# VHH binders against q9rw55, part 22

Target 1, 281 residues: q9rw55
Amino acid sequence: PQVEQLARQKMWNLAERFVAGESIESAIQAVQALERDGIAGNLDLLGEFIDSPAKCTEFADDVIKLIEAAHAAGIKPYVSIKLSSVGQGKDENGEDLGLTNARRIIAKAKEYGGFICLDMEDHTRVDVTLEQFRTLVGEFGAEHVGTVLQSYLYRSLGDRASLDDLRPNIRMVKGAYLEPATVAYPDKADVDQNYRRLVFQHLKAGNYTNVATHDERIIDDVKRFVLAHGIGKDAFEFQMLYGIRRDLQKQLAAEGYRVRVYLPYGRDWYAYFSRRIAETP
Short names: E, the ipSAE of ESMFold2; O, the ipSAE of OpenDDE; V2, 0.75 times the mean of E and O plus 0.25 times the DockQ between their complexes.

## First folded at step 4 (VHH)

Design u13 (framework vhh_7pa5_2; at its last look DockQ between E and O 0.01; V2 from the best seeds 0.00; counts 0 for: pae O 12.5 > 2, placed apart)
Fold by ESMFold2-Fast, scan of step 4:
Structure u13 (fold): chain B 281 residues (1-281), chain A 119 residues (1-119)
Amino acid sequence: as target 1 above (281 residues)
Amino acid sequence: QVQLVESGGGMVQPGGSLRLSCAASGFTFSSYAMSWVRRAPGKGPEWVSTISGSGGSTSYADSVKGRFTISRDNAKNTLYLQMNSLKPEDTALYYCAAKSRYGSWYDYWGQGTQVTVSS
């Protein structure tokens, strides 16, 4: 009816500032606009709730289409995926479907000199994701696949150290899932301090570090740390979300830092934002 | 010490051809995707073309497709840009650049070589 159509239109008026449209074409245009400002993109195809193996494989096929479109547009592919969206935990012929589909995606990105970031999800998926990450780095190289560590988890500092043999590219985030105090720091100050530990330790280890935060205090601390330790601007990047703190994105790029923006896109934007709004007070 | 040294620029008439070269030293050339980036007077940088480290993949800006060809000789640590059917709008400083493995950024830049297309 008209009421539902008006509600969707109102929602899109808010979402269009934070989502790079519904199509691959609109997502590519958004990345090209960022690149004109010296800012790189990290493309994320928004997923429907994906429960079936066939739908997980279709999602993987759509990610591969995105990679091909980025290459055709002159963009080095850089894409984030959730392993749950491509079948992690689903067995097909005695193989983990998520791992099988991730191999297809990473192989296509590697053909074009691209990169796939394996997004971390809730705490129950950390063990399997890090195991699969190690396997994929062994097959494709750390220059083509990375993963995420979340500073809100007690385990993350140890996980980071355990991966040093891989010389891994890791995206450091605070964490966005609701987690119990048995696995995650309940206090923001502890999360923020552990974030600094993760970033500083990873940089000191000589590993490429993605500093994914809008927190200016942490950004300033990273700037001071790299200067004090002689770490070049080619050893790390700052990452932010599309439509958030565009002023800060441009400022950092103008200062000569590498900046990458996480760009969600796809037809599932309405469902995604509806769930997000329902969770806020 | 990393160096990228461009050569082959100059003045040509519309419809003419030029071949640019970029001699690389001080890094593992074959491990880097390489690009040509140009800057026209009073404008920002415009990406022109990229070639993968192995030379197996190439890409071009729409404005130069069918007219320009990027190539490399890894044994000689040299990047090339063959420019055919040149137009006045191709007038720019052309830079050789070593592309970051993670995106649109560049790790190393040359000093640039001037291309002027006029009659």
Scores: ipSAE 0.029, ipTM 0.420, lowest interface PAE 6.0, mean pLDDT 88
Fold by ESMFold2, look of step 5:
Structure u13 (fold): chain B 281 residues (1-281), chain A 119 residues (1-119)
Amino acid sequence: as target 1 above (281 residues)
Amino acid sequence: QVQLVESGGGMVQPGGSLRLSCAASGFTFSSYAMSWVRRAPGKGPEWVSTISGSGGSTSYADSVKGRFTISRDNAKNTLYLQMNSLKPEDTALYYCAAKSRYGSWYDYWGQGTQVTVSS
C-alpha cells in the first residue's frame, strides 16, 4: 500500500493536466473554471474493472451523486457513461442491468434539466447500445439522453440515418478501439473523411451535432460548412479533451461557438492512467 | 439588435489606472452574469473577471486580484472594470461578454477596447 502511494504521487505529476482529480469536489471546481471561460463541462467518473452486478449498481449510485452535486453547485448536469460500467450485458431477473441503471441515472439528470451521453465502446456493443438508446430516448426524450457514433466503423453512416426519427443528439468521434478491417476503416484518411460525412449529414438532417475532435482542419471544415448552409451556432458544439489544446478551446468559445470539455475524474484515475502508460512503452 | 460596446481603453504608463465601460442594449442586462475577457498580442483569450447578474458575487483571475475591480450598474445597463496598478502584461484587447445565470456559454460578445501599458 505504501509502494502504491509513492507511485501514485509520482504518476499524478504526469496525469494532473488531463484528469480533474479524485473527488466530486475537484471535478465540480474544474467545471466552474471552464464555465468562467464560457466553456461547458462533460463529466466522466472513471471506473475500471467493474466486474459484478453490485459494483455496477454502486457505480451508478456514484454517478447519481455526481449529478446531484453538480446541480447543487449551480451547474447544469452533463455526464457521460459507459453502459458496460453500469451493467450492460448482465441480466438480473430478466432485465439488462445496464438499462435498469441507465434509467435511474437519466431520470436524475432530467429532474435538473441535465443530459446523459451514452458512450460507444467496441463494435460488439454497438447494436445493443443503439437499441437501448432508442428505448431511453422514448422514455426520457432526446433533450436528456444522447449517444456516440464512431467514424472508423463502416456501419456508422447507416446507423446515423436510421436514428433520424429520434432527432437525436449525437457525439461524432473517430474511434479509439482496436477493430478489425472487417468492421472498421484501417486508413486514417478514410476515417477522417467518414468523420466529415457523419458530421455534415447529421447537421443537414437538422439534428444537434457534437463535433468531438482536436483536428483543426476538420474544425475549419465544419465552420465553412455551417456558414455555407445557413446553420446556426445553436445547432452544434465542439467537444475536446481536458488539458489538450486549451488555447483552441478558449479561442473557439471567444468566437461564439459552443465548446464542451471532457473531464475525467475519480479514484480509478491511477489504475486507468497506469494501464495506458504500460500500453505505450 | 443586441449590442455590447466597450469604451475607456487607451495608452497608459505602468502603475497607471484605466476604467473600462461596457454599454449593453437589446437584452435584459440584469438577467446576465457578465465577464471581462482579454487577449494579449499573439496569445489566446484569458478570463479576467465575472460579476453575477445582481452584482452580489464577483470573481477574478489570480493575475488581477487586488488590482482590478468589476462592477455593474443595472439601472444604466453598464458593466465596468476599474484597472489599477497596471503592468505591461495587462496590455490586451479587452472584451465584455454576457451569459445567463446557469449558461455554460457566452451568448453575447463586444468587439473589444484596446488597453496598452507601456513606458
Scores: ipSAE 0.226, ipTM 0.681, lowest interface PAE 4.7, mean pLDDT 89
Fold by OpenDDE, look of step 5:
Structure u13 (fold): chain B 281 residues (1-281), chain A 119 residues (1-119)
Amino acid sequence: as target 1 above (281 residues)
Amino acid sequence: QVQLVESGGGMVQPGGSLRLSCAASGFTFSSYAMSWVRRAPGKGPEWVSTISGSGGSTSYADSVKGRFTISRDNAKNTLYLQMNSLKPEDTALYYCAAKSRYGSWYDYWGQGTQVTVSS
């Protein structure tokens, strides 16, 4: 145990760049630090494998605790969750457990003027996630719940358009999974181009857009686009990962753009850190 | 329900071989790149290898190139790591994990399997 603790401490020294901490308190402090630089936070509780409905509910409870703590600290709650982590696909009392728990989470966020982003998972979960998103927007309002679209999927432009009636807040990402060519662009160039299409179409539609990328070329294209079309800086925001391109984060904020940083936190930070290492071989 | 279960670890002498397995369930296995990551006591985590969803592409850490081989059977939802010419410095807890890119923090990890290389 002592060796493990020492190991974790040593690893933490390396991982603290990318993780906001193990506790709710540390996560809140990280957000507060960002806010001093004019940067907002998006909190993500790092979770373990969810093996049971009970664990899904417990995870949801932990997210609610985070929301409460954020409010208590004077921070507007902004949290991203995976619906699978809170029970999507599990039936409880004749209803999807993910939906049930999402309602609990969003209700709490709404109480404090907060926002919940439903992270998009692999292509097999897109339909159910969007359906649940629509339901939740209907119940709580687009100002309190958003979702994510992935540009590497062929369907994403259509999905974006199908959601216009909701005036949705959507985070645009390139993609998190290695999807088959039958459903996703295999070439990076195509993914990048489709990313631009998603962002630009969503902006032109007058919807709040989260441009989640570290790609400076795309960022510059967005800057030029909004300028050319008279879109204000309050109509969208740039989103980036905690600890990545801090210089760019600060620069964008200094230029007057809204910037939000994705902050993972939790005791299971080791897994996240390991993944980060694995992503940069 | 998402599960990753590693197996195949154990104790071997230097120069020996082991084959690790990772059984996946609860998600579309073929849609994920899969990785092996190891953690030695007192050291930080170390990336070992990654294989694409289709299995068509593989990558390795310099420390294991030529000795380790990653593979997968999508029909069986199983990830493998063949480890040859094992060294004491390969001693670690080995994890299988589903790889994700920027835009999501989806972390599927196994419990790990212990590999010990010692005389």
Scores: ipSAE 0.000, ipTM 0.210, lowest interface PAE 12.5, mean pLDDT 90
ESMFold2 (binder alone), look of step 5: mean pLDDT 89; pTM 0.900

Design u15 (framework vhh_7n9e_1)
Fold by ESMFold2-Fast, scan of step 4:
Structure u15 (fold): chain B 281 residues (1-281), chain A 119 residues (1-119)
Amino acid sequence: as target 1 above (281 residues)
Amino acid sequence: DVQLVESGGGLVQAGGSLRLSCAASGFTFSSYAMYWGRQAPGKGREWVSGISPGGGSTAYASSVKGRFTISRDNAKNTLYLQMNNLKPEDTALYYCAAKLYRGSWYDYWGQGTQVTVSS
């Protein structure tokens, strides 16, 4: 542990580019800085090891504190959560704890006109997450809760179509987990092509689409697609990760596109930062 | 603490076979899917194979399908990769991997075991 502690301490000077600090206060300040450039934030409290129902509920309480702090600072709350961090799959008194805690979080965000994105995790959680997403949209409305589809999964194109009755807000990502070829495309070219299919079909269906990628080829293809099909800039947004391609974020905002930046914060930043280093060129 | 420790690598001639093992500890092995990945010199990580928690479902990268077999022994907390008809292109550091729930989903990788296939 001592070697890890020293490495973590020294790595913070590099990590601070990609993480909006360890506190709610620093995260709010980072959102305010983005908003001065015409860029919105999507706040993500980085998960810690949560091995009990009580700890999952404490994590949900901390997300609610974040929502309250954003509102107090004059920011419409926009927050991403992982259902696993708030108890998905843990049965307490015959009810899924993740669903119970998600209701509390979404209800608080809704009071302030806010939005909660249910982050998608690995393939084993897709079924339960989409089922819980459907339940939560029915209770709170699609304007207050959204979810994520991952283009690396074979199933995602069908999942997208199956949700059209909800008119859902969906964040399209390529996917970042290690997945077997029984469920995911092994080749990048197939992942990228399926990403385009997901985005184009969702836009054409008239559903609010979050295009979450740093891939300029895909961004350019989306720009051409919306122009060719008469889709307004109020029907979608580009989303990117904090500290990655800040130049492109500013460029898109200056061109009049909606841009939102995923802002991770919290004390459990080391794991997130390590993943960023592995994925970033 | 989570540990994944690979063994069984070595030098082998083209057309030969090796069996890799991965000893897992620090989590409920039988509850999680397990994976083998590899990293060849000058290349990024490549997914090789995956196996379901109970061992009933397996998957393979096209480059190894028909030559490699993944298996697991849940009683021994051990993952295996049987590699047959090895090619020089299979030369790489082989890692076992797991995605585990630790308050959120995290990817864990072992240190790896080197496989070198001579022509």
Scores: ipSAE 0.000, ipTM 0.123, lowest interface PAE 17.5, mean pLDDT 86

Design u17 (framework vhh_8ghr_2)
Fold by ESMFold2-Fast, scan of step 4:
Structure u17 (fold): chain B 281 residues (1-281), chain A 120 residues (1-120)
Amino acid sequence: as target 1 above (281 residues)
Amino acid sequence: EVQLVESGGGLVQPGGSLRLSCAASGFTFSSYSYIGWVRRAPGKGEELVARISPSGGSTSYADSVKGRFTISADISKNTAYLQMNSLRVEDTAVYYCAAKLYRGSWYDYWGQGTLVTVSS
């Protein structure tokens, strides 16, 4: 309706701080600006609910175009995808469409020495996503594909340990979905403590760890942990969201830590931004 | 194209009442496991205030609002409600309607938020 359109126009004035624009060109320019500050990018093509196999394949094609554009611009491609957006759970000729499309995307990224992060979604998709992650690591190598574990889920510590044979690159997040107490910690303190457990155990296991949080107490705990255990700054990175705590991003980069910023872009930014303003920075 | 549209926010006196509504389109509430109301006040994190299973009628509330707020859903109108009674100054926040599709390919869906101001 017109009310939603007016709200969208008003919200763009705020959203432009958190979204890298609507086009591949604007997203590439945003990554180049971050790289001038010593900060890397993680590009995420925003998509609304994608309900058909044809649309899932079109979305995958657009992700491949993004990868090609990043390479052409002199950027090592680093892209996040949701398997649901490329067809996870949809059958095409006896194969999972999401897995088929993920293979195409990862193969293209690998040609350019790039990396694909398989974003984790709600708890009902954890099993299938981790199964497909294992398959893709076996085909392409852990240096080209990673995934996400969410500390708000009780299961995540066990999931992390179960993946150690892969030497996996994992992005640790607290979690952003509304989950029932049967699968997720209801208290923030428990989520935060489990986040520290996930990060510390993954670092101790010798696995590349992406510490994705704006929580300075956790960041300080990670800094102390790596110093105490002789873990080099090349074994992990801090990750943050575009437009959130730019001061902290620059401070960490200046201190010599690796910093990567998650950069959402695309015409479907409204849903992302609406969710963003509901969350703590 | 799933969307949630909140309404019913506004200015109210302490001790007063407001009813927020969340109209859903692009899906039916019977297709979702949970509908929740989440609030955020300036300088504070988000707080899940109330949650309902639209098909099952099971509800839960944050301790801060239990006994004062009531969540409900009208399946025929595809609308969820938050009845807020005995409002306090500390209830001042932007209130968001949030929905989760239980099965299949799914995404978190959030409304744009509605402002509730409790003041004299």
Scores: ipSAE 0.000, ipTM 0.121, lowest interface PAE 17.8, mean pLDDT 84

Design u18 (framework vhh_8ghr_2)
Fold by ESMFold2-Fast, scan of step 4:
Structure u18 (fold): chain B 281 residues (1-281), chain A 120 residues (1-120)
Amino acid sequence: as target 1 above (281 residues)
Amino acid sequence: EVQLVESGGGLVQPGGSLRLSCAASGFTFSSYSYIGWVRRAPGKGEELVARISPSGGSTSYADSVKGRFTISADISKNTAYLQMNSLRVEDTAVYYCARKLYRGSWYDYWGQGTLVTVSS
């Protein structure tokens, strides 16, 4: 009954629409609820910019526990991680800790036929993340590890093309970080058009494409593009955020499209929630 | 390998009944298996009308068919059924039987479809 307790409780009443609770059990229950509507889950344990090597490894251990729990519950593991949370950029025994921990996570997911998406962060991490993605695809296969490209970055069209030799599974997003105009399009119209270019080029290349947007105009353009080019519904999926446009999620699933919901959970929900409320209502 | 074969479609008058069957081969109904019936009318999107977990006995229905359609499964025959009662002209569609494994996955194998036409 303190001021802090009351404030957290009040904020949680708003956040509970966007976060699947604080525990693995609550996250698994949320995936099972989505499954009843023909919607798949992408589980995300909340945590960014973890400050110590030991805590990064502990976070990786918790991701592995999530993978094991999903498998035990009869759910095919599909999990997103941020490499910064598992030690990217921190040396341990002359090796990048993030890469070492990512290998452990992907190996566990692969045991259960699962998949790990390497979330993209701010522009300063793009080079190292794509380098590590290439390494991990070579070790585990593109059917078990994917990554993210952000349409707000000028570089992303070139990055997409450079990865075609891997036949990569890529999640296309507009981008959520504050970026300078030297690396990112300042105008929304340019970001939206570059999003279409990324998605259409990736689909035409025969690569599995995750269309991660709530923008109905883009979704409609993707629907028309795949129909016009004879691209099957097994070659791509729509992805949306938990608690956002639930009506659209169910509509797309009912229309026979693959739909997956990004499902954040964990005790560190505040930063994620803050980003949700900072976006245009 | 994995195959789903539908049967039981045809022409029926409004208010009539049909029973669709879905014979599964290449896998066994398990705790992780789900069988759904999805329909597609000409020029319209797909609609999941019913789903069953054969080993778990849980079922779900679209609001458009609830109370009129019943999904069931015979585990020993590896066959799922859709009993369709009080049929309406709006139920006219190709009906597909589909399978998925695991709770968080999509339907990975589909039958060829069986046509149901409701007309007078």
Scores: ipSAE 0.000, ipTM 0.253, lowest interface PAE 12.3, mean pLDDT 86

Design u19 (framework vhh_8ghr_2)
Fold by ESMFold2-Fast, scan of step 4:
Structure u19 (fold): chain B 281 residues (1-281), chain A 120 residues (1-120)
Amino acid sequence: as target 1 above (281 residues)
Amino acid sequence: EVQLVESGGGLVQPGGSLRLSCAASGFTISRSSYIGWVRRAPGKGEELVARIYSSGGYTSYADSVKGRFTISADISKNTAYLQMNSLRVEDTAVYYCARGLYRGSWFDYWGQGTLVTVSS
């Protein structure tokens, strides 16, 4: 409706706090500003729903351009992708297009010493994503490819343990998709407790752990856990969203912790911003 | 350009049935979003009556319509449907098709709405 169009125009001045602009150039400048404060970036190209093999490949090409631009600007590339946006589930000559395009993206990042995080999506994609993650780690190494586990899913503790042979870099999140109670904890307290279990078990296993949360109670519990177990500050990092709790981001960096901020950019900012309004206080 | 176009509204007698359609363009109905049907009677607030992730088999319904309404999707046509059975006068409202974002009930794109009138 007309109201949606007017809302987009009026809300950009609010949205710019949560989105690193609409271009690669603005995204790179935002990362450089964070790096001056001792904070690293994780770049995410926002995109409309990708509905054809050609568009999936075009999106992958744009991600590769981002990686090249980051390298040219003196930034070690660190990029998150959703496999569905690059063709997961679409067959091309007997192979999954998402896997084919992910290989191209990871190969380019690896060329520059960079890293690609394979974002987890809804529960129906967990099996295929973890299978493809294992394949990609075997081809490129765990130092160049990571993935995400969601604490709201009952399965995630078992999934985490099943990946230990890879020594994987995993980003721990609570989860953001609508899921039924048959696969996900409906109660927030159970989600939060399972989040702690995932993080603590992964850290104790000696695997690099990305603690992606703004929840100060969980952050404090992680700080106490690593101190109690002699886990160094080089074995994990805290991750947060661009524009959210910048005070906390700077405080953690000043305390000597590694901090990384997820930086979305691109023309499809309204969808991302609407989700931020729904989730943040 | 994202667009949602509703059709199938009209006048129906109590106890009758209607099927609403929502044709989506500019995006594919997928597991990372859902299609919701939201209704608004004149002067009343919005009520989310049904939503679907077609590929995930997830559907949910408001208590007021559960057992009477069925939401479905045809991925090949990129179209969602709301089958409305055992209609009541209180179901009279403008029905909107909306794209939902991930977790929660926040919607980023809305159709123009289609009027459903249930009266004798």
Scores: ipSAE 0.000, ipTM 0.130, lowest interface PAE 16.4, mean pLDDT 84

Design v01 (framework vhh_7w1s_2)
Fold by ESMFold2-Fast, scan of step 4:
Structure v01 (fold): chain B 281 residues (1-281), chain A 117 residues (1-117)
Amino acid sequence: as target 1 above (281 residues)
Amino acid sequence: QLQLVESGGGLVQAGGSMRLSCAASGFTFSYAMGWHRQAPGKQRELVAKISGGSTAYDDSVKGRFTISRDNTKNTVYLQMNSLKVEDTAVYYCAAKLYRGSWYYDYWGQGTQVTVSS
């Protein structure tokens, strides 16, 4: 409608700070700008209304184009995908379409020494996503495929431990979906405490850990933890969102820590921007 | 967003002419537009492309095919003259939206061109 279109247009002046443009070219340029400051990128092609098998395969093709563009620009591809956007749960010729498309994407990234992070979604997709993650790590190696655990979920601490046999690369987040209290901690203090437990246990297990938070108290606790336990700066990284706390990103990089920024881009930025706003009351 | 719809295909006798049209809707800017074709059992190949005022053609069609663009109608044309049986293929219109695109970002559904002897 007209009202929705006008609201979207008026929000672009705010959203352009948090979205790396609408094109592959603009996203690559944004990563190159970050790399000049010693900060790496994690590219995320935004999508909404990806609901048919044909659209899911088309989205996967566009992710592969992104991987090829990053490689040609001298950037090792590091890309996040949502399995739902490439067909998770859709059966095509006796196979899960999301798994089939994820294999194509990861195989292309692996050719260039790249990495694919399987973004976690709402709680109903955790079981199937972790099952598919295990399958993909077995096929491609943990150095090319990672996934996400959400500290707001009661189950995440047990899920983390169950994956230790894979020596997995995991991105730890608090969680961004509205979840019922039957599966998620309703109180922020419990979410934050469980976040620390996930990070500390994963680091102590010797697994590569992505600490994805802007919370300085947690960042400081992680810094103290790794120093106290003799964990090197090559065993983990801090991850933040594009346009958020750019000062902190630069500070951590200057201190010698690995820093990676999640860079959403694409024409479907409005839904992403709306979620960012909803997470901040 | 961007949709490309081909038209103008069909059956034509060898030595004849045919004009294909590609109407673009949803997005008014593209860095480049091209026509590709694929014959049964063969790889898809670029036939002609237009970017700004510049055009380029595959050697097999140079001198026989002409690509043009009408920006007012947001339509790209392929004028095909002196058609040969070997020109029989499904013809696809494609658009590159970005200067840094490695591939054509959008593709039409294709239109069949059959050249009979």
Scores: ipSAE 0.000, ipTM 0.102, lowest interface PAE 18.9, mean pLDDT 85

Design v02 (framework vhh_7w1s_2)
Fold by ESMFold2-Fast, scan of step 4:
Structure v02 (fold): chain B 281 residues (1-281), chain A 117 residues (1-117)
Amino acid sequence: as target 1 above (281 residues)
Amino acid sequence: QLQLVESGGGLVQAGGSMRLSCAASGFTFSYAMGWHRQAPGKQRELVAKISGGSTAYDDSVKGRFTISRDNTKNTVYLQMNSLKVEDTAVYYCAAKLYRGSWSYDYWGQGTQVTVSS
């Protein structure tokens, strides 16, 4: 259908700012361009509706191909995955498929000195994800596996403290899922305050902290906090989304801070980006 | 856990009208809700969304479709007028959970809409 092809072509002209292409090759080139500016990448393979065990395993195989390609290109692999996309909650021969596939992915990344971030999803997956995170850190080490805590959840402060024995690498986010008020702060000011608590407590505990936000007020608060407490620039990093506030990304890197950019890519970009742009204004 | 159940689909002649309903259970509020559709061999596309007091529509349905929401019933509706054969698709209700979400997080099972003529 020519109308849909033309719409996709026009949409790609907008999407190419926010998506690192359809292929592994284009994603690798995007990371290399960021690295020339002193900015690191975090690669995310887009997957639309992974619904069967076979598709979850195929997705995991594609993540492993990405890791191999990054290594071949001279890039230390740094990849984010959602455990649901690789089979979390699906049973295959008496074991959780997501855990089985995550082990394969992390083992491959570890061979190349790389890192896998286990993206957090809605509140119903927090318990199982943190349990699997503990298991994977025990098997592979905290230097190769991290996870995400969401400041909108009441539980996150307690979860953070409970993980201190692992010295975990955690990506702090506000949260993307709308949750019931029984589990999450409904007010933005409370979410933002709890975000600062999570970041400050994790930094004070001596744990590597990924500050994932475009919110300049929070970024400035973090800058002041680390300076006041003698925390080095090697103990944390700022993380942002590809194509968003490129000016701020470059500014932070020029100031000597570590900056990492989340780079989505893949053939499923059209659905991903269409949903994104349709949400505006 | 959030459950979305669509109803109101079926067969209709070109030029006719149809109203789809999506009943949501297991949540008190969502940042946005939308109607998506997928025709055989095509990608799922957003046709209409509602977030707070604001609505947005795909150009292909603008002026013909209207999205509305009853927050007390936690139900979203899609009023479809002047239906075209090209509107034939499985229609999915979806909930976007938070302002910062990059995509819709929960999906209904889908309801078939077939426009003949």
Scores: ipSAE 0.000, ipTM 0.107, lowest interface PAE 18.0, mean pLDDT 85

